# Designs tried in a protein design chat: VHH binders against q8c9a2. Part 31

Target 1, 239 residues: q8c9a2
Amino acid sequence: PPEETLSLWKGEQARLKARVVDRDTEAWQRDPSFSGLQKVGGVDVSFVKGDSVRACASLVVLSYPELKVVYEDSRMVGLKAPYVSGFLAFREVPFLVELVQRLQEKEPDLMPQVVLVDGNGVLHQRGFGVACHLGVLTELPCIGVAKKLLQVDGLENNALHKEKIVLLQAGGDTFPLIGSSGTVLGMALRSHDHSTKPLYVSVGHRISLEVAVRLTHHCCRFRIPEPIRQADIRSREYI
Below, E stands for the ipSAE of ESMFold2; O stands for the ipSAE of OpenDDE; V2 stands for 0.75 times the mean of E and O plus 0.25 times the DockQ between their complexes.

## First folded at step 21 (VHH; framework vhh_7aqx_2)

Design V2 (at its last fold request DockQ between E and O 0.97; V2 from the best seeds 0.92)
Fold by ESMFold2, fold request of step 23:
Structure V2 (fold): chain B 239 residues (1-239), chain A 125 residues (1-125)
Amino acid sequence: as target 1 above (239 residues)
Amino acid sequence: QVQLQESGGGLVQAGGSLRLSCTTSGFTFSTYAFSWFRQAPGEEREFVGEISSSGDTIRYADSVKGRFTISRDNAKNTFYLQMNSLKTEDTAVYYCARDTVTTSGWGYDYWFDPWGQGTQVTVSS
């Protein structure tokens, strides 16, 4: 990729990162039982096997607390922007924004009050993962939910980390991901009693980490939160 | 009765050294990881470092890396913070804590349990 593209994307990422809000902004977030939360979104991008360009992007909206799909939209997309290490979300996020825009036009009453994103939020090399990116561009609260530990800020998937994972004995158990900077970047979460592999939850936008972790746990009927799981199912069926 | 107790704090001149100890009782020391934290007046609690149950894996905050060393002696149920090349910025109450997990509750008082009472370290210029 040309040097001017890198410079442009670095500047854009920094500008967008400045807009991230890592605190609760909605009334339902401040309620211990999430009273007022009725719609939770999930997004996914699934690639055609062996193809780094052709993918299906999906948006689903689920009722809360029932976790039943009330809206779905899936589209084949082409990720034609250049691959740039450290800026992968720039290839994907425009299509996710388009799905949100389509929902606003087609069924505005079904707009989700929060979106769970398969990937990281602030737990990221530059503090601005895909969940942050989508959140800032749509102005929706977003949560990053990653399946693997991103090893940044001194976080490593080493014996100490694995030792702490063993301490996660029941669904809902957590421990903090404290970086060498002293920052709490996210939480490791055992999302379900029968899942020994944790999730790594981080703030995307307009939500506190505490609320992000509690909501993610409440959305898990399986290891993967239902909004993300249903988006993935729709994408895979489409391709 | 599960307890942690820090010792070794005091007044030291900049550039000097101190060694803090955290003695433990009431549980099987060798099965747990432990952490050091510090807190200056009016500031939030700051991570200093963490040591695995075996002692083989140790991590440090950037602010102390290269100057502080954590170790443990499972035979004595004790772990240590060796502080070298001390700076006035290192002035704080130092706490030891046992690593844990929580299902409910939020913040350092739930993520680590129990905590020691703290020991004051004062670095004069």
Scores: ipSAE 0.868, ipTM 0.949, lowest interface PAE 0.6, mean pLDDT 92
Fold by OpenDDE, fold request of step 23:
Structure V2 (fold): chain B 239 residues (1-239), chain A 125 residues (1-125)
Amino acid sequence: as target 1 above (239 residues)
Amino acid sequence: QVQLQESGGGLVQAGGSLRLSCTTSGFTFSTYAFSWFRQAPGEEREFVGEISSSGDTIRYADSVKGRFTISRDNAKNTFYLQMNSLKTEDTAVYYCARDTVTTSGWGYDYWFDPWGQGTQVTVSS
């Protein structure tokens, strides 16, 4: 994309970033057992093989704590924005917002109370990843869950980071991602006893990092949290 | 007993230098990464830097990069913070900590274990 477009996008991210709430806003978040949490959402975008434009966006809502699918919506979409690192939200989020809006109109009682997003929240080049973007636009609590470390703010997948990963021995083990700026940007989480690759959890919107990490872990039957895993499965099957 | 202890703190003029030491005991020193932190009055604890078990990978906070140097001596079970070109804003209690993972608890007291007791560094104008 033109440099002018990137500048506009950066400006938009900065504008929306000011609206990010990085603290708990919901009553269920303050309960150690998450009492009151009944529905968790997951979103994903899957691409047609060999096609960078045609994709399937999916929203899945699961019961909590049973993690059973109670709602699913998948739509084929034509992505208008190209992929640019750090600007994934401009490519995918409009379609995800649309899915959330459809749910609100069709089945408002099935709206998720929190959405897990395959991507980053504040762990981002400009502190405003896809999970933040979706959260701010929908006003839903959102959690960023990435499968690989985004190397920002001095964080690197170097020998030191790898040493820490080795220390993760059990599901639920964590270590903080402290940027060179001094800010805790997220947590590395071993999501399952049988998974060796950690997840990288960061705040999207209207949730504390602590609750984000705890909930993400509780949603993991496998390495990938069930809401995200199911969204991925549904989107791929739809294609 | 696993222990860390800081030393070397004191009063120094701006532009001066100070070298902090963190002596460890009760565990295999060479297998752990370590971190330095500091906390100024009324401020939150701040990351200063960390060093890998081998010493080959070192990371610094932006606020101290180019001025501070972290090193370790495995034979002495000690790692160091060399502070040069000190500024008044560097005034704080400096802590050393062992890098660790946790399954429970939240905050620096849980993310690192153990912590030293801290050593006061005061930089005067």
Scores: ipSAE 0.925, ipTM 0.969, lowest interface PAE 0.5, mean pLDDT 96
ESMFold2, look of step 21: ipSAE 0.837; ipTM 0.939
ESMFold2 (binder alone), look of step 21: mean pLDDT 81; pTM 0.802
OpenDDE, look of step 21: ipSAE 0.892; ipTM 0.954
ESMFold2, fold request of step 23: ipSAE 0.858, 0.853; ipTM 0.946, 0.943
ESMFold2 (binder alone), fold request of step 23: mean pLDDT 80, 81, 81; pTM 0.796, 0.798, 0.797
OpenDDE, fold request of step 23: ipSAE 0.925, 0.923; ipTM 0.969, 0.968

Design V3 (at its last read DockQ between E and O 0.97; V2 from the best seeds 0.91)
Fold by ESMFold2, fold request of step 23:
Structure V3 (fold): chain B 239 residues (1-239), chain A 125 residues (1-125)
Amino acid sequence: as target 1 above (239 residues)
Amino acid sequence: QVQLQESGGGLVQAGGSLRLSCTTSGFTFSSYAFSWFRQAPGEEREFVGEISSTGETIRYADSVKGRFTISRDNAKNTFYLQMNSLKTEDTAVYYCARDTVTTSGWGYDYWFDPWGQGTQVTVSS
């Protein structure tokens, strides 16, 4: 990719990163049972098999705590921006923002109070993953939920990491992802009693890590939290 | 009773070396990973490093990498922090802790259990 493009993206990423809020900002977040939370969003981008350009972006909104789909919007998109490690969200986030804008236009009363994002938040090479990016641009609380450990800041999927995963025995069990920088970048979460592969939860925007982990766990009827799972189903059906 | 106890702290000149020990009891030492943390007055607890149950995988905070070495002796139920090329910025209370997992509760006191009582390291100029 051209040096000019990287320079612009680095500048924009730094500007947006400064806007991340990694603490609770909503009343429902401070309640032990999440009283006042009624709508949880999920987003997904799924690529056409064998195609790095054609993808389906989906937004769903689920009722909480029932976890029933009350809104869905799926759209085929073309990812025309170049792939650059550390800047992957620049390819995808504009389309996710458009889906949120379409929701605001079509069904404003269904706007979610928090969005679970398939991908990382602050657990990222530059501390600004897709969940942070979407959160800052929409000003919605966002949670990053990754299926695989992103190996940054001294975090490695090595024997030490694997032995800590073995310690996760019940749904809800967690351990911290402490980087070589000393930062708690996220938590490994065993999301379900029968799921041996953890999730990696990190803050996106306008939420504490503790609340992000607890809500993610409460949204899991399966390994993958229901808002993300339903978005993924819609994307895959579309393509 | 599950216990960790640090020893080996003290006063040392900048550029010097010091070796801390963490002696453990009341559980199967060889089954667990362990960590070192430190805390200066008025500051948050800072990660120093972590060693796997076998001792074969070790990681360090950026601030100590290349200067500190963690090791363990499973026969003695003890693990160590060798601190070389000490700086005044290394002045802190040093804690050892056992890596664990938690279902409820939040923060370092739940993510690591038990903790030692701490040992003071003071690096003079």
Scores: ipSAE 0.859, ipTM 0.946, lowest interface PAE 0.6, mean pLDDT 92
Fold by OpenDDE, last read:
Structure V3 (fold): chain B 239 residues (1-239), chain A 125 residues (1-125)
Amino acid sequence: as target 1 above (239 residues)
Amino acid sequence: QVQLQESGGGLVQAGGSLRLSCTTSGFTFSSYAFSWFRQAPGEEREFVGEISSTGETIRYADSVKGRFTISRDNAKNTFYLQMNSLKTEDTAVYYCARDTVTTSGWGYDYWFDPWGQGTQVTVSS
């Protein structure tokens, strides 16, 4: 995209970033057992094989703590914005917002109380990843769950990082992602006993990092949290 | 039994240098990465830097880059923080910590284990 477009996007991210809430806002978040949490959401965008424009956006709502699918919505979309690192939200989030709006209109009682997003929250080049973007626009608590380390603020997938990953021995094990700025940007999480590759959890919106990590772990039957996993499965099957 | 102990702190003038040491015992030193932290009065604990088990990978906080150097001596079970071009804002209690992982608990007290007791560094004008 033109440089002017990128500048506009940066400005938009900065504007919306000011609205990010990085603390718990919901009663269930303050309960050690997450009492009151009944529905968790997951979103994903899957591409048509060999196509970078045609994709399927999906929203899935699961019961908690059973993690059973109670709602699913998938739609084919034509992505208008090209992929640019750090600007994924402009490519995908508008369609995800639409899915959330559809749910609100069709079955408001099935609205998720939190959404797990395949991507980053504040662990981002400008501190405002896709999970933040979705959270701010929907005003839903959002968690960023990335499968790979976004190398920002001095964080690198280097020997030191790999050394820390090796220390993760059991599901639930974590270590902090402390940027060179000194800010804790997220947590590396071994999501399952049989998974050696950590997830990278960061705050999206209206949730603390601690709760984000705990909930993400509780949602993992496999490496990928069930809400995201189900969204991925359904979006791919829909295509 | 597992223990870290800082030493080398003191009073220095701005622009001066100081070398801190962290001596460890009770575990295989060469198997762990380590970190330096500092905490000024009334401020939160601040990341200073970290060093890999082999010493080949080192990372610094932006606030100390170019001025501080972290190193380690596996034969002595000790790692160091060389502080040059010290500023008044570097005044703090400096802590060393062993990098670890945790399954439960939240905060620096859980994310690292163990911690040293700290050594005072005071930089005067």
Scores: ipSAE 0.926, ipTM 0.969, lowest interface PAE 0.5, mean pLDDT 96
ESMFold2, look of step 21: ipSAE 0.836; ipTM 0.940
ESMFold2 (binder alone), look of step 21: mean pLDDT 81; pTM 0.801
OpenDDE, look of step 21: ipSAE 0.898; ipTM 0.957
ESMFold2, look of step 22: ipSAE 0.839; ipTM 0.940
ESMFold2 (binder alone), look of step 22: mean pLDDT 81; pTM 0.803
OpenDDE, look of step 22: ipSAE 0.894; ipTM 0.955
ESMFold2, fold request of step 23: ipSAE 0.853, 0.855; ipTM 0.943, 0.945
ESMFold2 (binder alone), fold request of step 23: mean pLDDT 81, 81, 81; pTM 0.802, 0.802, 0.800
OpenDDE, fold request of step 23: ipSAE 0.926, 0.926, 0.923; ipTM 0.969, 0.970, 0.968
ESMFold2, last read: ipSAE 0.858, 0.858, 0.854; ipTM 0.945, 0.945, 0.944
ESMFold2 (binder alone), last read: mean pLDDT 81, 81, 81; pTM 0.807, 0.803, 0.801
OpenDDE, last read: ipSAE 0.925, 0.925; ipTM 0.969, 0.969

Design V4 (at its last look DockQ between E and O 0.68; V2 from the best seeds 0.00; counts 0 for: pae E 2.01 > 2)
Fold by OpenDDE, look of step 21:
Structure V4 (fold): chain B 239 residues (1-239), chain A 125 residues (1-125)
Amino acid sequence: as target 1 above (239 residues)
Amino acid sequence: QVQLQESGGGLVQAGGSLRLSCTTSGFTFSSYAFSWFRQAPGEEREFVGEISSSGDTIRYADSVKGRFTISRDNAKNTFYLQMNSLKTEDTAVYYCARDTVTSPGWGYDYWFDPWGQGTQVTVSS
């Protein structure tokens, strides 16, 4: 993309980043059992093999703590923005916002109280990943859940990182992702006893990192949290 | 008993150098990664740097990069923090810690275990 476009995107990320809330805002978040949490959302975008333009965006809402799907919406979309590292939100988030808006209009009582996003939150080159972007635009609490480490702020998937991963022995085990800036950007989480590959959890919006990690873990029947897993399954069925 | 102990702290003038040591006992030293932290009065504890079990991977906080060097000696069960070009803002209690994992603990006290008692570093103008 043109340099002008990237400059505009950087500016927009900076503008929206100022609106990110990285603390708990909801009553259920302060309860050790998450009492009051009834609905958890998941979003995902799946791409057509060999096609860089056509994709399927999906939103699912699950009951909590049962983790049963109570709402689903998937749609084929034509991506307008090219993929650029650090700017994934401009490619995917507009369609995710539309799905949330559709839910609000169609079934407002099924709106999720928090959304798990396949991607990063503040663990980002500019501290404003797809989970932050979606959270700010929808004003929903959002959690970034990535399957691979985004190497930013001195974080690397090097030997040291791999050593730490080996120390994760049980589901729920974690170690912090401390950037060279000194900021805790996220947590590596072993999501399940049978999974050795950690998830990387970071704050999107209107949630603390601690609650984000705990909730993510509670949503995992497998390695991938159920809201994201279900969104992924459904989006892939369309392509 | 698993234990870490810092030494080498003291008073030094700005621009000077100090070398801190962290001596360990009670576990297989070569199997663990380690970190240095520091805490200034009235400030939160902050990350200084870390070193892998093999010593092949080392990372520094931006605030000390280019001035501080971390190393380890497996034969002595000790790792080090060489501090050069010290500044007044480097004044703090310095802590060494062993990297660990936790579930569901939160905070530095859970993410690292054990900690040393700390050693005071004072840099005067």
Scores: ipSAE 0.700, ipTM 0.875, lowest interface PAE 0.7, mean pLDDT 94
Fold by ESMFold2, look of step 21:
Structure V4 (fold): chain B 239 residues (1-239), chain A 125 residues (1-125)
Amino acid sequence: as target 1 above (239 residues)
Amino acid sequence: QVQLQESGGGLVQAGGSLRLSCTTSGFTFSSYAFSWFRQAPGEEREFVGEISSSGDTIRYADSVKGRFTISRDNAKNTFYLQMNSLKTEDTAVYYCARDTVTSPGWGYDYWFDPWGQGTQVTVSS
């Protein structure tokens, strides 16, 4: 059955990918100081140690620019779908969508205007990572923020990549992740003055790459942006 | 004072070869990685390839892989683009650029500073 499942997922992935919007769609995104942005969401899926099936999925909403948690929802979940490279989102996105649905039902006034997703957006084997998947299914602007480089399209964590990281000196410094295809897949971001390991930011949905990088940086009090960091903290309390 | 200058461009028949040079001054050449880009009329600049500061790690765009070779000579403060099996689609202004950080990261274009002035390569059929 794995080859049949893969075929179905490839078809669904292609259908959903056609819905990705990689440009700014909200007025606050065009404002240099993000005037009008008040609520930033973060999501995380953390696995039980040594268990690839049981996980905790969390959604938080933070005030912006204060970065204070104003909503949190965490649920233990069982991941039924098999792991398949390039289709990781099919295992976790349904639970993230459910968390957004629960927010809409419980506290619709707290719906975030953008969600930072622990994982990739268009920086992906087929240009459709978890941030794209969540964005399209919820129609929320989404940003992919990965802690490790996904080595696709000729991108490798090699000596050249590492020497570019060394040249990032201050929080906010970036370099582009240009694939062998010529596509700019995302940006490596030094998220904080005292963080030597960059983040890898890519577009999910309804946002430009430049705004995605700038907002991610503005959300970082530590290496990991606060919305994702707070989601991860809540998830880890359950596992 | 920091300068990059391309040379070696010209008119070449399809299938031919051409070697571009990027000479540099005003900084410590051996401390930096460098890149080649190209721009055809009416198009945006596109990545061609990149070479590490040591010269040991080199990356190419798919469109030129197997046909173009990047090298550097740290003693001469120069890096090169050897272009073989040229196609009419390779017609463009070729730019060299230094990989560096010169300002807060407010756009990926700031990663490359400075740029050379460009050299025209024209591949005729």
Scores: ipSAE 0.562, ipTM 0.825, lowest interface PAE 2.0, mean pLDDT 88
ESMFold2 (binder alone), look of step 21: mean pLDDT 81; pTM 0.814

Design V5 (at its last look DockQ between E and O 0.76; V2 from the best seeds 0.00; counts 0 for: pae E 2.2 > 2)
Fold by ESMFold2, look of step 21:
Order: C-alpha cells, then sequence, then structure tokens
Structure V5 (fold): chain B 239 residues (1-239), chain A 125 residues (1-125)
C-alpha cells in the first residue's frame, strides 16, 4: 500500500490502542455463573472463493446460556483497502461497526453485552488486533478467538508449543501464551473434549483474559464458539 | 509429594556467573517442560525462560537472551539456569516451575504447578 496510508494507519492504531481496557467492566463478568449475561454477539467476515475483495460480513446475537440465534444481519461488502500484515482490521472493522450500528437502529434491545470476534485481540504484532479495534470503536466488551497461533513476540508453533497442546486433555483446559517480552498475550484453550486443535483467546476490550477464556469455552458446542460459528454459517451462505 | 527445589543462589559481583539447579521429585521428570521465573521485591514474577521435555526446544525472555542458558539432565531429574554476565538488575528470587494445565478462568499463579520455594540471587556493583 502507499506509504502515506501505512503512516496514517500506524498513527490511528496507536491512538485507538491507548483506549483498550483489559479488565472486567461489567457486573456479569464478576459473577462465577455469568448471572446477568443474556446476549452474546458473534461476527465473521468470509471471502468469495478466489476473490480478495468481495466478502460477506455477518453479525449474530445469541441468547445466553441457551445459545439460540435471536438476531442476524449479513451483508456483501467490498474490501477496498489494501492488505497489510498487522493492519488487516482496517479493511474489515468499518463494516463490522456498520453492522453494530444497524443493530442499534433496528433492534436496540438486542444489543449484545459482549462480542466474540473471529481473530485476535491483544495477541497481535502491535497489541491491537481486530477484536480490540471493534471493541474500542463500539465500546462493547470484545473477545478475540483465533484458530491459528499468531507467531509474534517469540511465540512459535514449535515442538514446545505442540507439547503443551498435548497437555490439554479436556474441554476447558488452557495454557498461557507468554511472549519473550514477558507479556501474557492470551491463552491456548481446548474448547471441546473432542477437538485436538486449540483456540487462541485474547482480550479485545473491557474484559479480563480469565473471563474471556471462560466465556469462550462456555459458548462452545463444537470447536468454534457458537456465536462465531453461527456468524460464519450466515456469511458462507452468501458466498 | 510433587516437589521442586532450587539451589545455587547467592551473592555475586556484577559481571560474574552463577548456576542455579532445580531438583524434582514425585513425578516423571522427563515427561514435562519446565520454566524459570524471577521476582524482584515489589514486582510481579517475570518469565526468564522455558525448556521442552526433550531439552531440544528452549526459549528465553529478551532481557536475558545471550547471557542465560537453560539445560536439563533427565537422569538426575534436574534442570539448570546458567547465568553469565550478571547485572544488578538480575537481583531477584529465582523460581523454577513445572509447565502444567490451567483450568479456564484461573489466575496467573495457577498456570504452573508446582513452583519451587525460590533461591535468592543478589548482584552487587
Amino acid sequence: as target 1 above (239 residues)
Amino acid sequence: QVQLQESGGGLVQAGGSLRLSCTTSGFTFSSYAFSWFRQAPGEEREFVGEISSSGDTIRYADSVKGRFTISRDNAKNTFYLQMNSLKTEDTAVYYCARDTVTPSGWGYDYWFDPWGQGTQVTVSS
């Protein structure tokens, strides 16, 4: 991409990163059973096969703890901003914010109390992934849930990492993702008893890592948490 | 029953060296990865480094890379931290820990089990 665009994105990313809150801010988060949590959101962006521009962005809201879809909104979108590693969210987040704004307009009583985002939060090259970006712009608690390890800050998918994955024996088991900087960037989570591939959970906004991991696990009927799974299903129907 | 015990701490001049040992009992040593941490007064525990069960994969915190070396001896149920070119900033209690599984939602202190009781390293100018 043009150097001017990258410079603007670096500046904006730094400004927004300063607004991230990585601790619990909601009463339901402090309750061991998540009493008071009734609505969990999920978002996804799925691309047309062989097309780096055409995509479908989806937002779903599920009841909690029932995990039943109570709202859905899917839109085909054109991703006109260039791909840049570490700035991928600038391509996608505007459309996700728009979906949240449409929800506020159409069904404000269905606003989710937390959103699970397919992608990373603070586990990111600059500590500001898509889940952080969406969270700061919407002021919703957000959780990043990634399917692959982002290899930053000395984190590598090497023999030691795979050895730790073997230690995850039951759904709910975790180990910390400690960077070479000494920072705990997230947790590897075995989300389901029958899934050998972990999820990588990181804070997006207005939530602690501990709560993010517990809620993600509680939302998993399959490897992928139900809010994200339902968003993905809707997105894939368009492409 | 399951135990880790650090030894080898002490007082040393800046630029000097120390070798810490962590001896273990009550479990199959060769089945586990292990970590070193340190804690200065009034600070949180800081990651120092980690070694795989085979000993073939080792990683270090940026603050100690090139100066510290981790190794293990499965026959002695012991792993080591060789500290060279010590600085006054390395003054801390050093802990060894076994890498383990953490149930979702637990705090940092439950991510490694067990921990050793610590050994003091003091680096003077």
Scores: ipSAE 0.533, ipTM 0.822, lowest interface PAE 2.2, mean pLDDT 89
Fold by OpenDDE, look of step 21:
Structure V5 (fold): chain B 239 residues (1-239), chain A 125 residues (1-125)
Amino acid sequence: as target 1 above (239 residues)
Amino acid sequence: QVQLQESGGGLVQAGGSLRLSCTTSGFTFSSYAFSWFRQAPGEEREFVGEISSSGDTIRYADSVKGRFTISRDNAKNTFYLQMNSLKTEDTAVYYCARDTVTPSGWGYDYWFDPWGQGTQVTVSS
C-alpha cells in the first residue's frame, strides 16, 4: 500500500489507542467466579484458499459457563485492504463491527458481555492490535488471544522463550510477556493439560490482563478458547 | 531450601561501575533462567534484564541497554549484573529472581520465585 495509506492508518491507530481502557469496567469481572457473566463472544475471519480477497467473517455467542452456542452469524466478505503486518485491523475489523451491529439489531438480548478475538490486543507494534480496535469501535470488553507470539518490544520466540514454554506443565500455567520497555504486554498461557503450545493473551479493551487470562482459561476445553474455536469452525464451513 | 542472595551493591559516583552477584542454592542452577529487577523509592519494581539457562540468550530493558551486562557462571551457581556508565536514575534496590510458571497470584511477586533480599545501589552526582 502507498505510504500515505500507512501514515493514515498509523494516525488512526494512535487516535483510537487513546480510547483503550486496560482495566475492568464490568461488575462480573470483579467477581472471582465471574458471577453475572452469561454470554461470551468469539470472532474469526477465515480466508479462501488461494484467494486473498474473499473471506468469511464470523461472530458466535456462547452461554457462560456452559459454553453452548446461542447465536451465530457468518458472512462472506470481500477484503479491500491488503494484509500488512501491524495493520490487520484495517483488513478485518470493519466486517467484525458489522457483525456486532447486526446482532445488536437482530437479537439485542444476545449481545455478548465480552468478546474473545483471534489476534492481539495491546501486544502489538503500536500497542493497538485487532482486539483493541474491535473493542474501541464496539465499546465491548475484548480479549486478544493469539496462537503465535508477535515479536514486538524485544519479545522473541528464541531459546529463552522456548525454555519458558517447556516450564508450562499444566493448564492454567502462565508466564508474563515483559517487553524491553518494561511493560507487561500479555501472558503466555497453557490453556489445556493436553496442549504444549501456549496461547498469548493480551488486553483488548475494558478488561484487566488478570481477568482476561482467567476468563480465557475458563473458556478452553481444548487449546483454543471455545468462542474462538466455534467462530473458526463456522467461518471455515463457508469456504 | 531454594534461595537467592544478592551482593555487590554500594555507593558509586555517576559514570562509575558496579558488579552485582546473585548466588543461588537449593536447586539445579543450570536448569533455570534468571532475571534482574530494580525498585527505586516510590516507584514500581521494573524489569532490568534476563538470561537463559544456557546463557546464550540475554535481554535487557531499554533503560539499561548498552550499559549493563548480564552473565552467569554455572560452576558457581551465580549470575551477575555488570553495571557501567551508571546514572543517578539507576539508584534503586536491585533484586535477582528465578522465573516460575505456577500461578500463585498476580504480579511480579508471584511470577518469579524465589527472590533475593535485594542490594542497594546508590549513584551520586
Scores: ipSAE 0.805, ipTM 0.916, lowest interface PAE 0.6, mean pLDDT 94
ESMFold2 (binder alone), look of step 21: mean pLDDT 82; pTM 0.811

